# Miniprotein binders against Protein Hikeshi (HIKESHI), part 18

Target 1, 195 residues: Protein Hikeshi (HIKESHI), of Homo sapiens (Human) (q53ft3)
Amino acid sequence: MFGCLVAGRLVQTAAQQVAEDKFVFDLPDYESINHVVVFMLGTIPFPEGMGGSVYFSYPDSNGMPVWQLLGFVTNGKPSAIFKISGLKSGEGSQHPFGAMNIVRTPSVAQIGISVELLDSMAQQTPVGNAAVSSVDSFTQFTQKMLDNFYNFASSFAVSQAQMTPSPSEMFIPANVVLKWYENFQRRLAQNPLFW
Key: E = the ipSAE of ESMFold2; O = the ipSAE of OpenDDE; V2 = 0.75 times the mean of E and O plus 0.25 times the DockQ between their complexes.

## First folded at step 11 (miniprotein)

Design v2 (from v1 with R41L F44W N45R R48A L51Y Y75R E78L A79L W82F E86D; at its last look DockQ between E and O 0.01; V2 from the best seeds 0.00; counts 0 for: pae E 17.3 > 1.5, pTM E .794 < .8, SAP 82.26 > 70, placed apart)
Fold by ESMFold2, look of step 11:
Structure v2 (fold): chain B 195 residues (1-195), chain A 119 residues (1-119)
Amino acid sequence: as target 1 above (195 residues)
Amino acid sequence: TPYAKAMLLRWKAILYRKQGDLEKAIELLEEALRLNPKDPLAYWRLGAIYYRLGELEKAKEAFERAIEINPDSPRAWLLLAFLYEDMGDTEEALKVLEEAYELAPENEEIKKELERLEK
């Protein structure tokens, strides 16, 4: 349902489901992380009238979890980047995760996502300066995905002399993929919502 | 009203488009157009989906229908220009982009694209 991306790390797409409506991603070595991207994978939407409240949890000096509301994701705003660098010494906020038996180590923080009614989410106040524009996070994620796809696909490039004939197969010249990739990147950088 | 139902169908189609179920999104947009056949928003969203699918002729027809209904939308003209460029028809892309420029001359995206295509 959800993904979590930290720059320089593999994307996480397998959240730990700790309740029917609650999902968690572990963030090891969290003190080196300044921003995190939370996004919907597009496989399962929120039910109508519902959305996701996104929380950040880190251990305090006593090893106790401190939870802070970062912001929200919804069907209409399916991704967001959150700044967490300033939150690691902040005060906790009210949160829905406190009764869960979630095992933690001292160097691991967590991103929690709670599926809630939109009316309930509208009454919650995220910690200040945690949310970054969803347009910026969408662009960053899309750019990294496109770079990964291009590098992966180009690693299979073969010359026409190396191709095995197969009449039932269709082939696409690598230059067509590159041209599409370059145009898409340029348009996305100018306006991530150009569609 | 049928217009209110058509609007909700367009919103639902946006949801399915974001999920990657483009066939369902098309179905919903086509139903929205049966209820409101003069809805330029439904047409250009349908065109955008066909464009993502690589159905370039269907995308062109949908964008052109959106423009016929509301020619004062620089976004619709810009998307049609992108389509022509991807089809390799730079001359037609320039014509369409000039229309977008006349509607929104302060739009930086349109200015940059027009400058780039002019060489």
Scores: ipSAE 0.000, ipTM 0.248, lowest interface PAE 17.3, mean pLDDT 72
Fold by OpenDDE base, look of step 11:
Structure v2 (fold): chain B 195 residues (1-195), chain A 119 residues (1-119)
Amino acid sequence: as target 1 above (195 residues)
Amino acid sequence: TPYAKAMLLRWKAILYRKQGDLEKAIELLEEALRLNPKDPLAYWRLGAIYYRLGELEKAKEAFERAIEINPDSPRAWLLLAFLYEDMGDTEEALKVLEEAYELAPENEEIKKELERLEK
């Protein structure tokens, strides 16, 4: 459903589903992270009228999680890049993940995605410094992340003959990933802010 | 895939629930469970809706199924305890709260509820 990517790290495609409408990625060593990309895998779209609110959590001075709204992903905007390095001193709330018993490690931050009504999302205000401001920086970062994702995904590519039966796992054909990559690169080249 | 379809149905159920159409939400969750009968989240949401509607027996069944599939949710056990309390079964409520406590001994809500019922 969702992927999460930090530059220089392996892509995460297995979110922890903590509720029917809530997904969480763990970000270890979050102090070294400047940007994070959240994207839809393209396998399952949002239902009509729904999207995803993307939150970041970090431990406060008391070790309690502080959640901040970074932005949104939708079927029309299936990926977004967020700057999180400047958020460590910001104010946040416990909603919408605060009521959930999420296992917390002090050195681990989290990205949370809450599936919500588009109308409700429109009423929310992301933190102002989470948006990537530089087009050039954004383009470079996005390209690096795309390359990282592709390299990571392709490293696990196996032929059909090499596949081990795993009925509990879903598989995405490599050509689908490649097609997505090519399409995204084309769009990025045409308009770095196409989303 | 059946799993993907089930997930979409759960999300649609959320939409309808938020719109106040609980009957349609139930229908969608039941369909999700037909596609994925081991979906603890669908059972949980179904139980929650039944609980809101005052259908306590149906809520109980749904929550029990959810916990059977995924016993590692402290909050699931806590909500089941609340349900048992509402049904007048304090003994079972205490029992499931103990399970919740074992999973999350640091949870203040669970502790408070245990303290309340042990008096």
Scores: ipSAE 0.035, ipTM 0.457, lowest interface PAE 3.7, mean pLDDT 79
ESMFold2 (binder alone), look of step 11: mean pLDDT 81; pTM 0.741

Design v3 (from v1 with R41Y F44L N45S R48K L51F Y75L E78Y A79M W82R; at its last look DockQ between E and O 0.55; V2 from the best seeds 0.00; counts 0 for: pae E 4.5 > 1.5, SAP 80.94 > 70)
Fold by ESMFold2, look of step 11:
Structure v3 (fold): chain B 195 residues (1-195), chain A 119 residues (1-119)
Amino acid sequence: as target 1 above (195 residues)
Amino acid sequence: TPYAKAMLLRWKAILYRKQGDLEKAIELLEEALRLNPKDPYAYLSLGKIYFRLGELEKAKEAFERAIEINPDSPLAWYMLARLYEEMGDTEEALKVLEEAYELAPENEEIKKELERLEK
């Protein structure tokens, strides 16, 4: 239901579910990360009246998690870019990830998504400067995201001579992915806010 | 598909639970479990609702079923420990809380509850 993307890394689409309404992504080597994109995959929308509160967690000097609210994703805003570079030694905040959260190494942070009522989310205050609204920053991060997706998809490419027949599986020609990448890149250069 | 329908029902039940309509939430969770009887998060939700309603034996059964399906969930063990404490069974609460601790030894909330109960 959710995806998590860091520039220069493979996209994560398999969130660990830790409660009926809470999901986490691990971020190894978190000290090298400046921005993270959290998005809905589009397979299961939130129920009407609900959305997702997005949190960032990193281990403190004692290895204890420090959780901070980054912002939100909703059916009307299903993707958001969060800046985390300034948060890596910040103060913790109230959060819903108590007994369900496990952090086993000091070099792994987490992104947490908690499904909440929209009215409750309106009363929450994200940490400052977590959300990115600059067109230049959006364009640069989106270009890196496009490169990541293209490299990921291309790593599975095989020639027709290498294929094993599998009639129950759907296949996409590799040039379709390339054409999509080129078209999206062109559209982004023309209007970074086209989507 | 029936699994997709069960998942949507569980999500809708979460909405009603958060809105305070616990009867509707139970109805939806029971329907979700008819479609997917091995959903540990549906049982976890039922357990929380029954616990809030004071129906402690039903809550226990639901949490135990969630643990049976997914014994690696520290949350399910923790909730069962809180239930035993509410029932006055401190000895059982401690045993179950130690299971949650073994699954999540760095969890501060679990550590704090263990120390409190060992007093």
Scores: ipSAE 0.265, ipTM 0.703, lowest interface PAE 4.5, mean pLDDT 78
Fold by OpenDDE base, look of step 11:
Structure v3 (fold): chain B 195 residues (1-195), chain A 119 residues (1-119)
Amino acid sequence: as target 1 above (195 residues)
Amino acid sequence: TPYAKAMLLRWKAILYRKQGDLEKAIELLEEALRLNPKDPYAYLSLGKIYFRLGELEKAKEAFERAIEINPDSPLAWYMLARLYEEMGDTEEALKVLEEAYELAPENEEIKKELERLEK
């Protein structure tokens, strides 16, 4: 239901669910990451009145996780790009993902998504430096990310005859991915800041 | 798909829980479980609701079911420990909390709670 993409890396489409309302992506070697894209896969929309708060966690100097609110994803805004490079020395809270299984390795950060009420999300204030500032850089980055995702996803495309039964896995038709890509490209071309 | 529908129901249950309509939340979770009977997070959510309602036996059953389905969830063990604490069974709470700690030794909340109960 959620995807996470870092430039130059494989797309992540399987978030670890750590609670009924919490999902986590691991980001190894996080110090080399400047931007991250979080997006909805389109398989399961949020119920009306709900969205996702997106958090970033990195280990502090003592190895303790520090969570910072990056921003939001919603049905109306199903993807977002965040700059995380400037957050590595910031302050945050451990509260959002409390007694959950948090990986505490020096080189691994996490993206957390919390399913929340839109009204509650409206009361939250993301960190200011998480926003992508340059339109041109944003457009270039987004295009690279889109291409990366599409290429990655398409590399795993198989026909129905080639599919191996896997009841525990969900599958997305390739046409859905393509349609998403085309729609996103069109919207991006019309307005790079359409979200 | 049944899985997708179940997930949506669980998320709706969160909505109703947060709005204070616990009865509706339970109803939705039960429906989710009909679609996906082995959903540990549905049971976890049920457990939390029952716990909040003071239905401790139902909460216990729900948390135990969650653990049975997914024994590697530190959160489920943690919640069960909290339940035992609420029930006044500190010994069992410690035992269960140790399991949570083994699964997530880096979790500060678990550590803090363990330290609190061990003194």
Scores: ipSAE 0.655, ipTM 0.863, lowest interface PAE 0.8, mean pLDDT 85
ESMFold2 (binder alone), look of step 11: mean pLDDT 84; pTM 0.798

Design v4 (from v1 with A4L M7L K12R Q19K N45K R48N; at its last look DockQ between E and O 0.03; V2 from the best seeds 0.00; counts 0 for: pae E 18.4 > 1.5, pTM E .760 < .8, SAP 85.873 > 70, placed apart)
Fold by ESMFold2, look of step 11:
Structure v4 (fold): chain B 195 residues (1-195), chain A 119 residues (1-119)
Amino acid sequence: as target 1 above (195 residues)
Amino acid sequence: TPYLKALLLRWRAILYRKKGDLEKAIELLEEALRLNPKDPRAYFKLGNIYLRLGELEKAKEAFERAIEINPDSPYAWEALAWLYEEMGDTEEALKVLEEAYELAPENEEIKKELERLEK
């Protein structure tokens, strides 16, 4: 099982399986995405000797998918952060997703994962320098998401003097959000993979 | 929880099938179907493995059960058409491919196969 995370969006954990060995995540509004995290959820490891080749797809001017190899995930490297901001007009590369392509709207891209033999993966070359440092980039990406969440939630804070009665609504004190944020950042700094 | 366990077993089966261990893949898919008998994806994958083994009648039975559970999926209909063609029954293959095309007219491989069989 795989996961796909974009800053400011909910994590996707339910890949669309388009073939026995191929999995896809949709990325709506992909033009606003600079980085994507692809990771294994930890529930199903690859069999020994196998891993996942990770591809990025966007529709070209004819609406046809253009696939580019981003890099790899394996049992030994179960997560990776990929920079996709520079790939949105690139030339396609050889890919294993032939007959499994699905027509999408022009603003929807895809992340594809193909389960392959490690020997086959060793012969492949990712496009450009799409891979980013797996630990430091993941940590920075996650910290920016946490900072954005805290800033967003804090922008709606009101003082006790500003509160109006609203007995049908649930409220969360701003201090609770701050404590959650601080605890999460501390845990992330101690172990970036704690979840 | 049984649904989740069945999904995990189906995933393991896919990975073992890719590794070439078809016996293990079948065992895992059959266990997944004991936990979730209404999983059309597990039947579809069983059918594909039986095709690879040349066990055509077992493949047919698996694809038919996938269709019984989810008749709106064009892939199971397409697979059954390939199976009929392998058995030499071109009339049934064409009938089944027409059903698949009705469900997924944007699928270029189904369209290509329909054109091939009509010629």
Scores: ipSAE 0.000, ipTM 0.150, lowest interface PAE 18.4, mean pLDDT 71
Fold by OpenDDE base, look of step 11:
Structure v4 (fold): chain B 195 residues (1-195), chain A 119 residues (1-119)
Amino acid sequence: as target 1 above (195 residues)
Amino acid sequence: TPYLKALLLRWRAILYRKKGDLEKAIELLEEALRLNPKDPRAYFKLGNIYLRLGELEKAKEAFERAIEINPDSPYAWEALAWLYEEMGDTEEALKVLEEAYELAPENEEIKKELERLEK
C-alpha cells in the first residue's frame, strides 16, 4: 500500500502494520536523513473519504518517541516529500502512535502513516517547513527520478530465465541501486534542478 | 527490463491519476500490462480508475482479471462485490464478498458489508 524512499537508501515497500489503520517504516541512522518520500504503491487505494496522515518519530533525549505530523497523502495526492532534518530538535505533539510499545533503538526513527477521515485530516496542522514542494514540482521530480533510476538500473538487470521457465522477475544487484542513489544525491546537491 | 519498466509505469500512473489525468493513467497501466500481462496490481488499479469513470463493465473485467491472476487478493474480491451490488446483483455480490471475508477476516469494512447484505 505504501512506499518510503530515503535518498541513498533502498526503497521500502513493506510497511509494518502496527494497527488496523496504522503503518510504520523504520528509518535507521535517521540523523543523516534530510528528506523522506512517502508514496502510494497504487495497489490499494484509500477508502472513499479517507487518506493518510504522515508522521515522523524520533527518540528524544530520554529515548521516548516524539511524533510530529509531516503532512498527508491521499488518493488525489498519492505522494509527498518531507524535510525531516530540521525536525530533530522540534517540539513533540500528542499522537496516534504514542500508545504503541514500539521497541526503538536510539538511532532509528520512524515514519508513521495513519489512515484517517479526510475531514479529520483537514483539521490537523502539519509542522512548519516539512512540506518541500508543490504537487506539480514533486510530480515532475518523481517522474524524472523514476526515469533516471530505470535507465541506470536496467543496464545491470539480469533475468531469472535460467532459474524458472517463465520468469516474471528481473534482478538488479543491491549495490547498483545504492550507486544510483549516491549518484542521484550528488547531482541533486550540485544542481537541485538538474532534471 | 520489461518488468521494471512495468513497475515504474504503474507508479507513474498513480501520479497522473493524482493530477486528474485518468486517461493518461489508463494508458500507462495498459502499457504496463503489455510489458507484464500477468500483473494483478495493474488490473486492480485499472478497475478502480474505470469505477471512477463510471465504466462498470470495464471495471468488472479488470477486477476479474486481477482475481484470476491472484485469487488471494481480498481487495479485488471486495471491489468486485461492490460492483455486483451496483449492478443490482445482490446474490453474486454476497458470494463474492464472502470470498473477500475469508481472505481478510480482520477487515471490518468487509464484515460490515457482509452483515448488511445477509439481512
Scores: ipSAE 0.000, ipTM 0.145, lowest interface PAE 12.7, mean pLDDT 79
ESMFold2 (binder alone), look of step 11: mean pLDDT 80; pTM 0.743

Design v5 (from v1 with L51K Y75K A79S W82R; at its last look DockQ between E and O 0.03; V2 from the best seeds 0.00; counts 0 for: pae O 12.3 > 1.5, placed apart)
Fold by ESMFold2, look of step 11:
Structure v5 (fold): chain B 195 residues (1-195), chain A 119 residues (1-119)
Amino acid sequence: as target 1 above (195 residues)
Amino acid sequence: TPYAKAMLLRWKAILYRKQGDLEKAIELLEEALRLNPKDPRAYFNLGRIYKRLGELEKAKEAFERAIEINPDSPKAWESLARLYEEMGDTEEALKVLEEAYELAPENEEIKKELERLEK
């Protein structure tokens, strides 16, 4: 039902359903993530009168989850981009001291989606301006994501001499991906919010 | 924007490289670098093309430039190591494979190559 995309990583389309109305994606190494895209796959819409509240959760120093509301997705707005770089510390703290010879382990955060009534969602306020509010930031993030997608997809490009027939699979010529990106980039340059 | 145009040119070059039209791929990558001189992926692709052409010194320079711009790329370090091995510089190949392994310790291919060279 849902997808989650981070620049430089594979798209996640297999959310872990942790309750009838709750879905989760894991985000390893979350400290390196500045933006995340949450979107509906288009296979199963929300029931009428319902939508999805999108949350970000990271472990505190004791390993306890800290949940923060990022925003919403609905049938009428089936995708959204969220900035999470400022949400990894609730302190707003600065660190003027350099840490010498420190050992760090990777940390895992989560994106949670809760299916809720639209009227209930209207009473909720997302934290810290997590929604992308700058057209320039949206354009930059989208260009980086599209570049990562193309580099990934082009790694699978083969010539016709290298093709192995597989009747259960569908194939797309590599030039179609390139042409699609050319058109998409032009539309973004004209109107970054056209989607 | 010039950065978006540079990305598009690099994308086209990758397709031409995979199709074997290496001269066209170089032309596009050089144009991309005129628009964005600090694109490590463009230098990386130039290195791959020069290596395929047998121009090993140009390939080395391209991979080194890619690493200078973005040292956190295990593919670039691995490619430079394999280039050094082809040039007969096995000591230097070992050093760069160690760096690639530090960046991607889960990469079994790098691990195998490191073990092979350390014998």
Scores: ipSAE 0.011, ipTM 0.350, lowest interface PAE 9.3, mean pLDDT 73
Fold by OpenDDE base, look of step 11:
Structure v5 (fold): chain B 195 residues (1-195), chain A 119 residues (1-119)
Amino acid sequence: as target 1 above (195 residues)
Amino acid sequence: TPYAKAMLLRWKAILYRKQGDLEKAIELLEEALRLNPKDPRAYFNLGRIYKRLGELEKAKEAFERAIEINPDSPKAWESLARLYEEMGDTEEALKVLEEAYELAPENEEIKKELERLEK
């Protein structure tokens, strides 16, 4: 139902369902994370009149989880980018996940998604500056991620003449990567949710 | 191809390792090795993970296997040398580090470490 993405990390598509209406992703080494993308996989939509409240949890000085409302995802807004780097010193509450026995390690933060009524969500106030932007922000993030990948990959590019024979290694032509990138960008521009 | 899949598995393993999920990283590397049993990079990465986990004997075996498959990897030799040092075998560490130096005489880190051990 939900996915979670941190730049430079593998996408997470298997949330831990801690309750019927609550899902959690673990974020190891959370101190190095600036932004998190939360998105719907498109397999299961929210029920009519419902959406997801997205929370961030980090351990406080006592090791207790501090939950903060980042923002929302809905069928109409199936993805969102959140800045979490500035939240590490903020105040939060334990609701709605505080009553749950979620195993935590000191270096691991959590993203929690609570399925709630849209009307209830409208009454909640996310922490300031956590929500970066809507669909446009997701597109921008994706573009930056792709650019980063391309830059990284291209830095290893060598000509055939420069290649050392290595039968144990497989090589992908740089042109293939570029073509993929261009195609992906085109598809993204046409439909940001094509994936 | 099996080789391509193995490569992807190794890449995933690196990401999981960096995220601190060492168990998953090992699982992925083992799967990579099932597909490509002579992957020196997979063994090398296993060695690094085992070392981090404190499983020094497994780390040693992994690095040795990496070297056996690809003896021209300075990093593998260096890692093995460091492992021997951690195990308290300074003599073997020095011997292995000399091999690393021969492969990469321009590597200042290896040189520095060699000088340190040659007291």
Scores: ipSAE 0.000, ipTM 0.156, lowest interface PAE 12.3, mean pLDDT 82
ESMFold2 (binder alone), look of step 11: mean pLDDT 82; pTM 0.772

Design v6 (from v1, 28 letters changed; at its last look DockQ between E and O 0.52; V2 from the best seeds 0.00; counts 0 for: pae E 6.4 > 1.5)
Fold by OpenDDE base, look of step 11:
Structure v6 (fold): chain B 195 residues (1-195), chain A 119 residues (1-119)
Amino acid sequence: as target 1 above (195 residues)
Amino acid sequence: TPRYAAKMLERWAKILYRKGRLERAAKFLEKALRLNPKDPDAYEELGEIYRRLGELEKAKEAFERAIEINPDSPDAWESLADLYEEMGDTEEALKVLEEAYELAPENEEIKKELERLEK
């Protein structure tokens, strides 16, 4: 139902179900994590009128869990990116996981997803800096990534006259990369979430 | 896994059921059963939902499927008997309830219901 992704790590697709409506992912070595992506796998949608509140838990200085609301995932917004690196000093908010005896290790943080009514979720306030993706920030990142790729690829461009015969290698015309770039830019401009 | 997905769908169905959204609950259970077609408990629950929705034939099929998968469940037999009674088929209700009684002779509720229907 849910997936959790940390850059540089394997995707997690098996959440621990700790209650009928609550799921948990473990994040070992959480101090090295800047961003977490939480997403629906697309196999099971939320029931109509329901979504998921996404929480982050880290151990405080006393080793006690501090839960914070990061944001939400819904059928209409099946994925979200959260910045967790700056949350270490935050105070815990009211959370649905407080009564759960979750086995904790000092170096492991947790992502919790609580399935709730959309109306109830609308009354909740995420911690301010956790939601990364304003559409604008995401668009800017994507643009930078695309530019980086194009610049990298184009740096290897040679004219046909400059090519050294290499029968074992396949070559892609630079125009193909450019066309791809232009098409992607056009789609991104039309809908930043087209993917 | 399909089994995990089925369990999740069943949980959603239960939540929807508790919220009075019976039609949606049924749809989730139907989907769960497509993923895990040998779940007698899910069929029994689906049967109950269909019964409450007034879909008596679908309820019957669901209970029968539950019994087919797990013939040793007195609850499924009892549910089917209750359904037959609701449908006005007292003869079939008695037959089914007798099976339930054989499986659970200690169940006073089944016994009382048998006594009631035999009068």
Scores: ipSAE 0.027, ipTM 0.292, lowest interface PAE 5.0, mean pLDDT 83
Fold by ESMFold2, look of step 11:
Structure v6 (fold): chain B 195 residues (1-195), chain A 119 residues (1-119)
Amino acid sequence: as target 1 above (195 residues)
Amino acid sequence: TPRYAAKMLERWAKILYRKGRLERAAKFLEKALRLNPKDPDAYEELGEIYRRLGELEKAKEAFERAIEINPDSPDAWESLADLYEEMGDTEEALKVLEEAYELAPENEEIKKELERLEK
């Protein structure tokens, strides 16, 4: 019914259904996530007059879930990109022992989708203007990816004089594509906005 | 696929049912059953919706169809018995509950219903 995508991670298409009208995706290590894409799966739209309210949940300082409305998905807007970097708990579960470099305990946030009547959704206000245009953001990401690929592949081009059987053509070794893929994926894992 | 589409329509029908949109929930289940016509659970759900709408004959037909597809499930028999009781036909309700009891003699709800109606 729904999908959830975070850059550098596998897409999630099997939401945990916690009620007939409520669906949840877990986001481990949520502090490293800046954006989340939520979208409809399949060919069956929402029933007329209904849509989905999309929430972000993180533990508060007492460890209790705090739910914040990010925005909506509807038949007219079946996918959306949400910025969550400003909505993180940010509170320290850090150790008070100042000299030790201790890895923080991984924390889990959630993306929740609640199926609602559109009239009910019209009365709700998303937190902090979290919604991002999916077309503009995807276009920017795609442009950066294409430029990066072109520059990387071009840096391994060889002259015709260095090729034996086809002097009129330029060839790109197959392992260049693999190296680009590995480097690009590594950079996305470190910083999804690295370009 | 048609089977996947039918399952999605059934999920929407349950949500519509919870939101009080009973006529629309029935329409979605009918559409699901045209895509997957041998689904006894969907017929049972449709029967419950028609019962709440007060369309008792349609509810009976839906429960009977669920039983025709899967006669070994006591849930549809119990639902049909409940419907007969609401219609004031306790004799038919008893006959249906006896059949459900034969299928699931350890089911405490069926046993309680039989004991209640035999008084």
Scores: ipSAE 0.077, ipTM 0.470, lowest interface PAE 6.4, mean pLDDT 73
ESMFold2 (binder alone), look of step 11: mean pLDDT 82; pTM 0.780

